# VH-VL binders against ATP synthase epsilon chain (atpC): the designs that were tried, part 23

Target 1, 149 residues: ATP synthase epsilon chain (atpC), of Salinibacter ruber (q2rzv2)
Amino acid sequence: MADELTVDIVTPDERSFQGPANGVRAPGIEGSFEVREDHAPMIAAFGIGPLIVKTQAAHEYADMHNDRIIFATSGGFLEVIDNKVTVLAETVEPASEIDVERAESAEERAKRRLEEGVQEEERETHEAARDRARNRLRVAMGKVGTRQS
Below, E stands for the ipSAE of ESMFold2; O stands for the ipSAE of OpenDDE; V2 stands for 0.75 times the mean of E and O plus 0.25 times the DockQ between their complexes.

## First folded at step 13 (VH-VL; framework fv_vorsetuzumab)

Design x05 (from v95 with light chain S57R; at its last look DockQ between E and O 0.83; V2 from the best seeds 0.70)
Fold by OpenDDE, look of step 13:
Structure x05 (fold): chain C 149 residues (1-149), chain A 123 residues (1-123), chain B 111 residues (1-111)
Amino acid sequence: as target 1 above (149 residues)
Amino acid sequence: QVQLVQSGAEVKKPGASVKVSCKASGYTFTRYGMNWVRQAPGQGLKWMGWINTYTGNPWYADAFQGRVTMTRDTSISTAYMELSRLRSDDTAVYYCARGTPLFKGFWSAFDYWGQGTTVTVSS
Amino acid sequence: DIVMTQSPDSLAVSLGERATINCRASQSVDYKGYSYMHWYQQKPGQPPKLLIYKASRLESGVPDRFSGSGSGTDFTLTISSLQAEDVAVYYCQQYRDTPFTFGQGTKVEIK
């Protein structure tokens, strides 16, 4: 399948990806969803999980697998209009740039905090931290199975 | 401090169009979506839609699809809502309201509101 | 669309007494253990003001006599001790999914 989508992935700090693609998979709040050519206009929030760009085009990132570029994201919004996919994400990290040791440490820290007990107001923060760390580890290891965000 | 300042009251005839402005200050305009909500006299609140201020992409409620146009001018941190083919039942106070952080993976409440713009449609 | 239904439509409460407003959603507004529901207060001639978000979290600057509870489809706003300045119309809103929808409002008055 030809790359018929134009994809733009942006964080507050940088543009993480711009180019043609034949699909984008994001970790939606109701589960992973995929955008392909001629997808109906859509806006959707997505959470922590793998963000996958399917593209035949060469990319500067070295972690392309089977015409897929895999990112770890902490969440954001995806918009589809006229085969233009715009992803606004808080963070986007390609698999190859993920610090595995840091992620492992982060996961354990978050888990420990949750196990020790936290105030209700802080629970979401620690859960998110845990999930972000786990996601980074999974993405780094190439484990991008279906996961609800 | 965050402020949303809307344009003044409008009086229109049926069939005309009205364009309401909402100038934002006190925060990064393109980091938050802008919602529009209207309230007919003595009635409740009706969400009309919102605009991604970063991309400029609007998303409208079905009830207003084809009749409403939401835009923004990032250079002056201003959002616009234009409603065309006005009817008497469009008479309402129209509010802009800051909403969803655009780079976050969740929807959010409307934490700041404009003062409202009264639009009266009468023959 | 998620339909929000408040009860009662109007409520008269004596000063210092508890006011309770209910809101029911036509479907669950929960996600990952949190409820995407919030409450607004609107006084005459003013825009709505956010009181509570995610069902139970008090917005900054809001008096602690206001509280929210509930999950899934059923939610409650409580004013523990009604004050004169609390006379207003209160609205629940879901922001779980678009279109965002409001309850019809509950008018709170002093008895």
Scores: ipSAE 0.706, ipTM 0.894, lowest interface PAE 0.8, mean pLDDT 92
Fold by ESMFold2, look of step 13:
Structure x05 (fold): chain C 149 residues (1-149), chain A 123 residues (1-123), chain B 111 residues (1-111)
Amino acid sequence: as target 1 above (149 residues)
Amino acid sequence: QVQLVQSGAEVKKPGASVKVSCKASGYTFTRYGMNWVRQAPGQGLKWMGWINTYTGNPWYADAFQGRVTMTRDTSISTAYMELSRLRSDDTAVYYCARGTPLFKGFWSAFDYWGQGTTVTVSS
Amino acid sequence: DIVMTQSPDSLAVSLGERATINCRASQSVDYKGYSYMHWYQQKPGQPPKLLIYKASRLESGVPDRFSGSGSGTDFTLTISSLQAEDVAVYYCQQYRDTPFTFGQGTKVEIK
């Protein structure tokens, strides 16, 4: 379709999603932002948080209203040029594939390690693990966009 | 062992173009961005831009926009920088430097550098 | 652009003495309590080499006489006991935002 935005979401191991979209919302390091059709060329870093693909295309990962697909991401880079959005991230999980009990356990482990007092060099790692787990829980439970973080 | 090996020295006339290559080895080429930095004789370092080696899309510093072209060939793990309409003040050493891990979501230090390519522009 | 300004432009230090180089950013390069600033060493006739990343973390293979400190807009590189092989130009660089800007460099010489 003419002027249609397309999205390609890639991890080092595989392509997690490819398809048409009306918009992509990402958790930029300066705050959430959205890319729509005819966006100026841009590359941006984004952090741990929900990545939302707004699409009317039928897809197994679509939410109950079939109007968006929500992923939990580890952070990555988003690049847009000529209505093609490429998202590069270490991990990308659609909401429907997140194991809630494992995410809860991961958050608890990270919290315990931070409470026990970790070395300075390891603190960033444990904080990231906690934040990833929290984000996975938020995404899996459908609370994206209504929850104060 | 991560290595970046650049093409040899070039002597050019004003108005010509030069294309410098940077062959990467010892890591997955498309997982890290490639930066280009120049250093005029007796001067400091100036960042020229970088290329997203996965997508092939370059991102240039404003000072070089319009004259620089950065490309890559993933089949041979090689990045290229071409500078056109050369002037005498483009005489410099040009470095490639590995930078941003493209899948991690943070900008990164230039941890590995090529040996440099001397470009001399004289009439 | 974030402007990086080093001081001094040049520094002459006796062997075994402490050398101190300062770098100031035109705006904060901090995020979540970590500083996104690097130091590079460039010895005569060589390409630059990463020395310190994230303001204070020593790159592998760098001698422990090198240290980095600071946060926000003010950063310091210290060589605790200058050796002959430390004669070089030292550059700071921010990596908080593009364009990734370098300081103008500080030349360290033996007095």
Scores: ipSAE 0.596, ipTM 0.823, lowest interface PAE 1.5, mean pLDDT 88
ESMFold2 (binder alone), look of step 13: mean pLDDT 92; pTM 0.937

Design x06 (from v98 with heavy chain R98K, light chain S57R; at its last look DockQ between E and O 0.70; V2 from the best seeds 0.00; counts 0 for: pae O 2.7 > 2)
Fold by ESMFold2, look of step 13:
Structure x06 (fold): chain C 149 residues (1-149), chain A 123 residues (1-123), chain B 111 residues (1-111)
Amino acid sequence: as target 1 above (149 residues)
Amino acid sequence: QVQLVQSGAEVKKPGASVKVSCKASGYTFTRYGMNWVRQAPGQGLKWMGWINTYTGNPWYADAFQGRVTMTRDTSISTAYMELSRLRSDDTAVYYCAKGTPLFKGFWSAMDYWGQGTTVTVSS
Amino acid sequence: DIVMTQSPDSLAVSLGERATINCRASQSVDYTGKSYMHWYQQKPGQPPKLLIYKASRLESGVPDRFSGSGSGTDFTLTISSLQAEDVAVYYCQQYRDTPWTFGQGTKVEIK
């Protein structure tokens, strides 16, 4: 049998996951994609959304499933070469560690800024903050994988 | 205070290899990808590829696949580009350029460039 | 590959007058409402310098006489009042799809 993937998920502050996996699903900027064993070499940008690692180690991360760990991510880059997947992102939060009240406050703050009017160069930043908060809430509530139009 | 300092000019014979270095300072080296771009005499700019300085994995333009090797040494914040089996049309100025923020999930401009390294390929 | 074509190849402009450079992509460089296009300035004997990113945003330290506009396949760089230090070759560059490609360059000279 082919070797399992090895997965490293890294933020500037820490390594959020390291270990074997059967798959990694990421919210690519051109659509959701999944990496499994023997994937061709690839580099891809991904955006705000759920990052899912299918792994036998999932039970050690207190997620909502026994076979996967679900993270909220701010976006980043994913590389795969020779069955090693490296994920680099500013934020990666497992579902079980998301502070729902903090995420709700962040969403409301961003919505308020956008409704009050901001300079054009700041609008993209506030929209991203809103979208990150919404994604954190969706991940915390177990709505991972819900398609969005 | 971002600065990219490249190695000096080189003269090579056809069939040889050249390795150009690019030492970065003034920013966290492993947080931004490093691009390599060349400019033949009297010609425009041509992107050769880039290296993810965090992972060390390079990504090459098709035109250079098989002849170029991009590496880096994070302990001295230095990127390298090696071009093998040189031919006369490889005569050019070779630039390194700081680019994509690796943790943010978007491709970005080459905002700071090295001074360039002239490589001359002649018999 | 996405081909970037600039026009004109060369232009001569009197000091204080407007210079206009056009760049056309062989296919749209937009994705989800964002233009994946940059402008660079290269003065004689110097490396290129980022001038405008995301089609219209000025890089830090760039004088406000420079502006960028356009979307999709058609983009324009404007220098509202040409100065002697603006003598350079200007390049557009797409970053929508690899390989990243540059226009052939537009040389700006003083008339």
Scores: ipSAE 0.582, ipTM 0.832, lowest interface PAE 1.7, mean pLDDT 88
Fold by OpenDDE, look of step 13:
Order: C-alpha cells, then structure tokens, then sequence
Structure x06 (fold): chain C 149 residues (1-149), chain A 123 residues (1-123), chain B 111 residues (1-111)
C-alpha cells in the first residue's frame, strides 16, 4: 500500500512527524477515527489517546510496529484537506521516549488525589492527569486500546 | 490585552465583492483560530466560517461555500474575509471573533470579538 | 447541522427578579463529559460578549448573577437578579460540531 497522504504532526514546541503515510488514527469524539487516502475534508478535535501513523517510512523510527508509528497524545486538532493531514497537538510522545516510571508515578499521584477527594472544580484536572499517565503507559507498552473519555 | 480591530464600513453594489480585515493583538495570533460571524439588521448571529491561523486552512459554512474566502497574514496578525457576488441580503454587520486554541483537543468559545464591520449592499 | 432553539423569544422581567432563558439543541453537544454550549450577551450597537462557556463556566469579568446549567440538549441561562445593564439579546451557541450554530436569540427587557 502506497503512502498517499502527507502528514504533518506538530506541537507548540516541535514537529514530531512529517512525511508520507497511508493512514492516521486519532482518538476522536466518537472514539478513534482513521484518515486514509481521499478522505473527505475534515476538521476534528481529538483527546487523550494513541495517535497512530501508518507509513512505509515507519522503519526510520524506533517505535515502529507493523509499519505503524505510535504516539501518545494529550489532545489536539486534526485537519484533512486534499490528502494533507495536519495534526496540531498539545503533546506528542513516541512510545520509545515515554518515561514509564514517571508515568507510573503520575498515575498514582492523580489516583491518590482523586481518592482523597477533590473539589469539583479540580476533579477534571486530576482525571485528565490520570488519563494522560495511563495513556503514556499503554502506548509505551504497546497496548493500544480504546480512548478513555 | 486582547484586541480585534476591524476595517471600516463598506457600501457595495450587488455583484461586487467586499474584503474585511481584522487585526489581532494582545495574544499569539497563530495559536488561536479566527471566526467570522455576521448579523443582518435586526437578526441573529450566523457563523460564516473559521480559519486555522497556523495553517491558513479555512472552513466555511455551507451557506457561504463558494462565495467566501478567509485568509490571514501572520506577519501582521491580520485575518481577512472576502465575500463575493454580493446580494442585498448580505447587508449585515460582520464580526471577527477569536476562536479555539489550535493545539488543544477541545473547542473554545469566541471570547473576543471585533467591533464589527457594516457592509451595505444596495443598488 | 445542530439546530439551537431558544425560549422564549423575548422576556420582560422586573428589576431584581430572576430571568431564565432556555436553549435546546437538536442533538447532544456534549463531549468527554463537557457541554460545548456557550452563552453570549449582545447589547444594542455592540458586538456579542461571552458570558458562559462550556454550559456553566462563568467568563472572567462577568457578574456572578449570571449562571449556566444543563447538559446534553437542554441548557439554561439564569440571571438571578436582573439589573438595568442586563437589557440585551442573549444567544446560545454550540461549538461541538461544525457549522457552529447560534440560537435565534432572546431579548431580555425590563418589565
């Protein structure tokens, strides 16, 4: 399968990926969605979850798995226009760069806070922190599952 | 402080085009989208479209598809909305409104608005 | 398209009394437990002003007499004690799915 998409994944700090691909999967509103060749124009927000790029160039990345590059993302915005996929994400971390110990600690910290009880105004913050940590762990371990919402 | 300053009032004839500018200041222009909303006299608000100020990609409401062009000049933090083939029912106040954080996965409200640009279309 | 329908179209309330405006969406505007419903105030000759975002969050600088509630398809804007400066048209707006759509507006006047 030829790479017919041009994909650009950027964060406020850096460009995480740029190149051809034959598919992009993101954790969307209604669950994970996938963009392939000749996808209709689309704008979509995505949340915490795995961001997956299927590309023949995956071998250039340490995080390759079956021609897929898997990133952990905390959310962002995706645009599709004329087989150009632009992903603007707050954070993007390839599986190999994820600090597992840090993520474990973060998860436990967030869980503890939630268990101890937090103000309603802070609950979302801690839940998000928990979910980000879990996602990082999941991605790092190659256990790409459904998006937590 | 965030400010959106729009160009002045326009008077056009049917069939003509109008281009409204919106200069942004007080924030990083390319970190937030820009919306365009119009309001006909005595009527409600109608969303026209949105532009990704980072990529320059616009997204238009179907009602304006083919007649509206949204652009931006990042060097001067200015968004533009051009409406062509003007009709009398295009008479309205046109607003630019600051949009969502482009690098976040949820939609934000339009928290800052321009002062509006009155466009009058008459024979 | 998500259609936003406000009720009533106009409302006259005495000073100091509660004003309640309802907004119904043709489909849910919720995402990840949050409602992407926003409320705007527009006074004559002025651009709209954001009052409430995500259904219930008060925008900075907005008096706390304004509040928003609801989820899914049904939302409410409440002014606990109407002030003279609150005379305006109020709009709900969904920001969940394009095209972004507004309610038709509710005119609030002093009785």
Amino acid sequence: as target 1 above (149 residues)
Amino acid sequence: QVQLVQSGAEVKKPGASVKVSCKASGYTFTRYGMNWVRQAPGQGLKWMGWINTYTGNPWYADAFQGRVTMTRDTSISTAYMELSRLRSDDTAVYYCAKGTPLFKGFWSAMDYWGQGTTVTVSS
Amino acid sequence: DIVMTQSPDSLAVSLGERATINCRASQSVDYTGKSYMHWYQQKPGQPPKLLIYKASRLESGVPDRFSGSGSGTDFTLTISSLQAEDVAVYYCQQYRDTPWTFGQGTKVEIK
Scores: ipSAE 0.101, ipTM 0.746, lowest interface PAE 2.7, mean pLDDT 90
ESMFold2 (binder alone), look of step 13: mean pLDDT 91; pTM 0.931

## First folded at step 14 (VH-VL; framework fv_vorsetuzumab)

Design y01 (from v98 with light chain R24K A25S K54Y; at its last look DockQ between E and O 0.67; V2 from the best seeds 0.52)
Fold by ESMFold2, look of step 14:
Order: sequence, then C-alpha cells, then structure tokens
Structure y01 (fold): chain C 149 residues (1-149), chain A 123 residues (1-123), chain B 111 residues (1-111)
Amino acid sequence: as target 1 above (149 residues)
Amino acid sequence: QVQLVQSGAEVKKPGASVKVSCKASGYTFTRYGMNWVRQAPGQGLKWMGWINTYTGNPWYADAFQGRVTMTRDTSISTAYMELSRLRSDDTAVYYCARGTPLFKGFWSAMDYWGQGTTVTVSS
Amino acid sequence: DIVMTQSPDSLAVSLGERATINCKSSQSVDYTGKSYMHWYQQKPGQPPKLLIYYASSLESGVPDRFSGSGSGTDFTLTISSLQAEDVAVYYCQQYRDTPWTFGQGTKVEIK
C-alpha cells in the first residue's frame, strides 16, 4: 500500500513545518519542480522563490483556498527518500509572517547599492538581497502559483 | 579551526570490509555534507559519494554503488565510509572532505580535507 | 559523467617563470553565470588543498601568484612566478553534476 508523503522543513534555528502533504513544490535551480507520493529518491538544490506545501489538513498558515501553505525561501536543499521530504533552508517564512514594510525597505536598499555601481564580486550579494526582498513581497501578497479565477 | 581527523591505516585481505572514520571539529557537523574521495597509488582523485550529515542519507557515485556504505553519528560529529568485498585494486588512500553547506542551496568545493587513511588490500 | 581533461600531464618550469595548466570539460559546467569548477593542489604526502573555487575565486590563504580563468568548458590555472613550494600535482574538478569528477592531474616540477 502507498505511504503518505511527509514533509520536514528545517532552518538552522528551528523546524518551520512538519506534517503530511500531497506535494511539495520548490524553486529548483533549473526550474520549479514538485515532489508527490512515491517519488524516486532525489536530492536537489533550490534557490530564492516560493516553497509550497500542498495539504488538505487544516493549518494556521494555509492560504485563501485552504489547500496549500506558501513560504518565502532564500534557497536550500530538498531531499526525498521513501515518501519523506526533508527541506533544509537558511530562511523559510510563511506568507502571513512576512513584514511587508521591511521587505520593501530591503529591496530599496539593494536597488540603491546596485545603482551606485558596486564591484562585480559585491554585485551578486546585492542582487541576491533584491531578489529575496522581491520574493518576500510576492509571497506576502499571495501572487505565487497561478490560480484560475 | 575546522579539522577532520581520520582513523589509522588498515591492512586487509581480499573479500574483507574496511570502515574508515572521520571526526569533525570546529564547526557544526550537521550543517555541511561530507564527501569521500579515494586515490590509488600513483593515480588521481576519484569521488566516491557524500552523505547529508543532517538526514544521514548517502548519495553514491555509480562506480561504487553496491559496495560502499556511508553513515554518520551526529552525537560524536563523525562520518564513516565502509567498503565491502575488498579487492587488491581497492588499495588506496581514502579521504573525507567537507563540502556542500546543507542550508544554502548550492553545491560547494571540498574546503577541508582529512589527513587520509591508507587501506592496503593484499593476501 | 562529465569528463575533465587536463593538459599537460606533466610540466617543468624554471623558478620564477609562469606555469599554465589547462582543463577542459566534456560539457559546460556553467550555470546562472557561474562556473562550477574548482582547482586543488596536492603536495607529496599531503591531502589535496582547495586553491580556487568557481573557476577564478581565490581561496583564503592562497598566494596571489595563483589565478584561475575560463568559463563553459575551457579553464586555466596560472602560477605567475613559480616558487619551490609550488611543486605539486594540480587537479581541476567539476561540481555541476554528480558524480563530481576530477581531471587526471598535472604534475608541476622545477626545471
């Protein structure tokens, strides 16, 4: 008999989520990908973007359709073996906990630094900060993952 | 001060197994993956695989699949590599090497290496 | 597997002269503007030591006479002024796709 997919999302400081799921979508380095029940063993890097746990279980972080939990992530690794998904990431923020004003300020600071013309090695740092802030804003506003009206 | 200290040299007969240990210090063991690399006498470096030290799940190079087992014990910050059904051409120096920050989302270079463990397989 | 091929296999260079080592991969090791390629130095009786990461970034504590360049499939390690302590075998290594693979090594000696 098929086993239920279980998901464990961990940052260095805490476990951000643990529970059953129907699927997990991550912003893979080569494109968004999704893990569902009975997935072959895999480990994959992912970058800045939305991390989506698809679940029918009630949860305080659930989105407006009550069928997914959406996090902003700064990147990490996703590993799946035997229907257990482990997500290791430096930051994972549920949409409801994102401070929009702080994210807007972070984006503006990064844009200012890039406009000032930093050296090439410093440019990546500021571009990452900008991209993280933009992703946080989009996740907070619920503009991740398409839904037909 | 990041340090990787490996177990001592081993002499084995064909058909036996060897288990090499690699004790890590100076960093949080479960935040970085651990690679294993071997080097036969007069030969280059061959990557054998790595272990996700947080989950304990290993990922092997195809050439070593079926004979290698990589494990770890987080309570003593130690990684292990066991090679079974030894042959004379398994005579080599075996290295552990830290790499791949597990919470960052990129594969990384092997920035710290153990001193190496010489395994000699002879009758 | 991505095959990494170094040239030459062995190189003899006079003290103070420039040494150049080439490494070619069987397919691109680039992704999103970065080359997933590293250089290691291995002195006799010692483990390998990380020298250069992402093709051109110098690891901490590595002398400035070492530099790396290239992208895609073609990479170069340069030692601008060879010193006695630079006698070693040098390996390139790709980290783009598993299995991680190394070049066969280039032995650098004093002429």
Scores: ipSAE 0.656, ipTM 0.848, lowest interface PAE 1.3, mean pLDDT 89
Fold by OpenDDE, look of step 14:
Structure y01 (fold): chain C 149 residues (1-149), chain A 123 residues (1-123), chain B 111 residues (1-111)
Amino acid sequence: as target 1 above (149 residues)
Amino acid sequence: QVQLVQSGAEVKKPGASVKVSCKASGYTFTRYGMNWVRQAPGQGLKWMGWINTYTGNPWYADAFQGRVTMTRDTSISTAYMELSRLRSDDTAVYYCARGTPLFKGFWSAMDYWGQGTTVTVSS
Amino acid sequence: DIVMTQSPDSLAVSLGERATINCKSSQSVDYTGKSYMHWYQQKPGQPPKLLIYYASSLESGVPDRFSGSGSGTDFTLTISSLQAEDVAVYYCQQYRDTPWTFGQGTKVEIK
């Protein structure tokens, strides 16, 4: 019998997922990366983007479809050790829990600030805010894997 | 105020083990990784490894694999580094240094350092 | 492993003059628009102190006479006007890939 991954996704506030999985995809700095069975040990940072758990386990998690759970994340760490994947993320939101209107407003606000011209020191902050909002919208719409880093 | 306080100097024989402690204060201990860096007399800095203080998972430099053990006690915000099978060339000052925020999507520099622990290995 | 090479190994500069230290990495340390290169200062008998992070960001409390520049594989630490208290060994360090590695250090002295 093939070994599955054991996945644990946590934020400072809660555990968003815990259980067996066939794979985890995270938005890495150099593009999305996927962890599967017998993956080499790894510590990796990931940024804003979709976090995808491929699992056949019966869970009461929202947004499970086609054996996938899709989360919007703002970034974090992923550790792989002996088929145990630990995800430490600042934020994790399943697609169904994303407030689309709020995300739209956030995107527009950030975009407006950037267009108005901000100090260089503040640009990154607003860009990050924009990207987080866009990611939430994309995840909410089930659009993953097409975002440019 | 962030502060890292390390245990006192150690004198060991070759073949022995040494365990250095690093007590953190002034911040949430489990939200930042902890690095260990050593410096031999008159030499540069060498990264030994890093521990995820939240999960307890360590990541060691290959040079120390099999000899180093990094742990933490979250109840007292303390990180530990144990080095076994000591040799004379293990004589160095050992530093703990706060590292990357564990829940952030970026690596960070070592922004706070302990005062260092001198370990002397001699026959 | 990413090898960090500093130049020069030692530098003597007159008070008030500019000091320049170079650091080269064996491969790029850039990631997502940032360079994961940091600079530390170490004075005798003290632990290292962070000066510059992400190649060009000045750590809080560090005098603005210190600055960092560069990207990819080539980086520079500059002290615009060397002060007596700046006598120390300076290290570059990459945080891009484990194991995280330091340069061999550059000793800065007063001429």
Scores: ipSAE 0.292, ipTM 0.792, lowest interface PAE 1.4, mean pLDDT 90
ESMFold2 (binder alone), look of step 14: mean pLDDT 92; pTM 0.933

Design y02 (from y01 with light chain S57K; at its last look DockQ between E and O 0.66; V2 from the best seeds 0.70)
Fold by ESMFold2, look of step 14:
Structure y02 (fold): chain C 149 residues (1-149), chain A 123 residues (1-123), chain B 111 residues (1-111)
Amino acid sequence: as target 1 above (149 residues)
Amino acid sequence: QVQLVQSGAEVKKPGASVKVSCKASGYTFTRYGMNWVRQAPGQGLKWMGWINTYTGNPWYADAFQGRVTMTRDTSISTAYMELSRLRSDDTAVYYCARGTPLFKGFWSAMDYWGQGTTVTVSS
Amino acid sequence: DIVMTQSPDSLAVSLGERATINCKSSQSVDYTGKSYMHWYQQKPGQPPKLLIYYASKLESGVPDRFSGSGSGTDFTLTISSLQAEDVAVYYCQQYRDTPWTFGQGTKVEIK
């Protein structure tokens, strides 16, 4: 379980995390997947969901077990080569920084729009907004992912 | 206004290498992947691979693995494709094409193409 | 590898008449309600140009005489009223799985 991966998580505006890890779990388009040491070279799209960095290093964003950092993400790409994991995403928000009230409001707005009926092209937008808000709430509440040893 | 400008035509002998450049403007270079596609005379389009312009890591089509090298220089927003051990059947027009937005989480069409670079390989 | 097969290889159509190009993939290019299938136009002496994405969405600046339809493995590009500037080779392409692959092309000419 040594931290032999190097992880960079980057948004267009900033680097949200840089540090060692022993695993990264992402909400892949084809299903959740995990990268560990010596993973084959890969680049994969991921969508709305929890992005989990498993690390033994102390970090202010670490969860209550002090062995992983959980982010809410709206999607991006994960690339791994030679134990370097680079995550490129539009939004990445650590659990401790999620504004629960704002996320609850965003979910309710999206639900209202979908219940009122929308055109097909607008429906995808409102469904994404609902899904992003739900994901942020799940991450903030700690109801995220399967813990692994 | 997105623009991709490629280097000029090349004439090469078999066994040589060629390096084609593609300078991007009108957008943030490291936010989109860059594809390379070739078209032999009178033939269709063949994808050669692409480069993640943020990380600099290339992803090659199997047919070109071992002979192609794709790189980029972010300071001048330029992508490069080098093809080695040239053969006469490498005679083609080579295109760069902007691809997938790297921060969005979905693969996307090649929405902007360079003007093409003609490479002629002859004895 | 997903093989993209177009038909016909060549098509001659009178000005103002309808042109229809078919593209078939060796396996489904659909995911989450979208078809990862695109159409490109290549006019003589020019680079390819994106025409239609996600099977049916027109790229900005593309005339509405162009339309795309289909899903799964079977797709169609239609030019409702052929104009002189539509003389080109048309390529379908899948973006579902790497490697990205193109159809062999369909040449459209004026009869």
Scores: ipSAE 0.719, ipTM 0.865, lowest interface PAE 1.0, mean pLDDT 89
Fold by OpenDDE, look of step 14:
Structure y02 (fold): chain C 149 residues (1-149), chain A 123 residues (1-123), chain B 111 residues (1-111)
Amino acid sequence: as target 1 above (149 residues)
Amino acid sequence: QVQLVQSGAEVKKPGASVKVSCKASGYTFTRYGMNWVRQAPGQGLKWMGWINTYTGNPWYADAFQGRVTMTRDTSISTAYMELSRLRSDDTAVYYCARGTPLFKGFWSAMDYWGQGTTVTVSS
Amino acid sequence: DIVMTQSPDSLAVSLGERATINCKSSQSVDYTGKSYMHWYQQKPGQPPKLLIYYASKLESGVPDRFSGSGSGTDFTLTISSLQAEDVAVYYCQQYRDTPWTFGQGTKVEIK
């Protein structure tokens, strides 16, 4: 217990999680990566995908299932130092708070824009929007597998 | 307008320490990392490390481990780099440079630079 | 460490002519479809200035005569028509793995 991780997940607007955990999984650009006890110090960027906190601690989130809290994130930084994991994310949304209808609309809007043809400079923006929407939908449905981007 | 303003030139003896400041303005200080890069006279650029201005966690190049300390004061949007046990080969211009957005899922280039601080180490 | 090697060390080009600088990394600096390679310009007595990021993206305010290309381990900075104000030292830099490293620099002069 004493060797467990201390996890702190924050956005520019709020703190989304703070407490002990057994592990943190983040959607790395080259695939998901997991931080566990006694992980070597690291800094890493992560992208759009599920952010998973494995914890035995009681938590107010209704999204806790099987000792896991699942968030949808749009990306950020993760730092590990001496079993302290700090996650700085642009957005963090627990599964239960995700507006599914909004996400569906967002996905369709982005897909439509991409299908209509966009300038190369705008393509990445719309692709990111699509991916964010898809991630929200997947997280809302409890799907935490590897996303294809 | 983003601006990084560094402290003035320093002259130090071998074995001494130097602390360079970098005051940021024109953006939210704690949303971007800060890099430190030095350049010896007539030489190229060498990355020393960077600091997460939000968490305060620094990450140093191995070459400077044990001698460099990077800190920040968020109340005045200022980053600091202290180099101890100075040697003659530490003579260089030291730059702070804004780095990666800390809440974004990507690494970025150093898009804004301070004017540089000349540190001269001589007996 | 990822070693960055530029070529040539120095380049003299006539006004209005093309200048080409190469940068080779000791290992790939690609990260899932993106090349973490940047180019900087440094004029005498000034700090470096970002020109190109992610191998080919032009930084805001930089003239479009500057361009970057390449992926993996081989990258190129091109000045399509050299201007007098382009006299400077140019550096490539990788942001793929710490420590972030620079090329040794290429000095561009007017012939």
Scores: ipSAE 0.697, ipTM 0.889, lowest interface PAE 0.8, mean pLDDT 92
ESMFold2 (binder alone), look of step 14: mean pLDDT 91; pTM 0.929

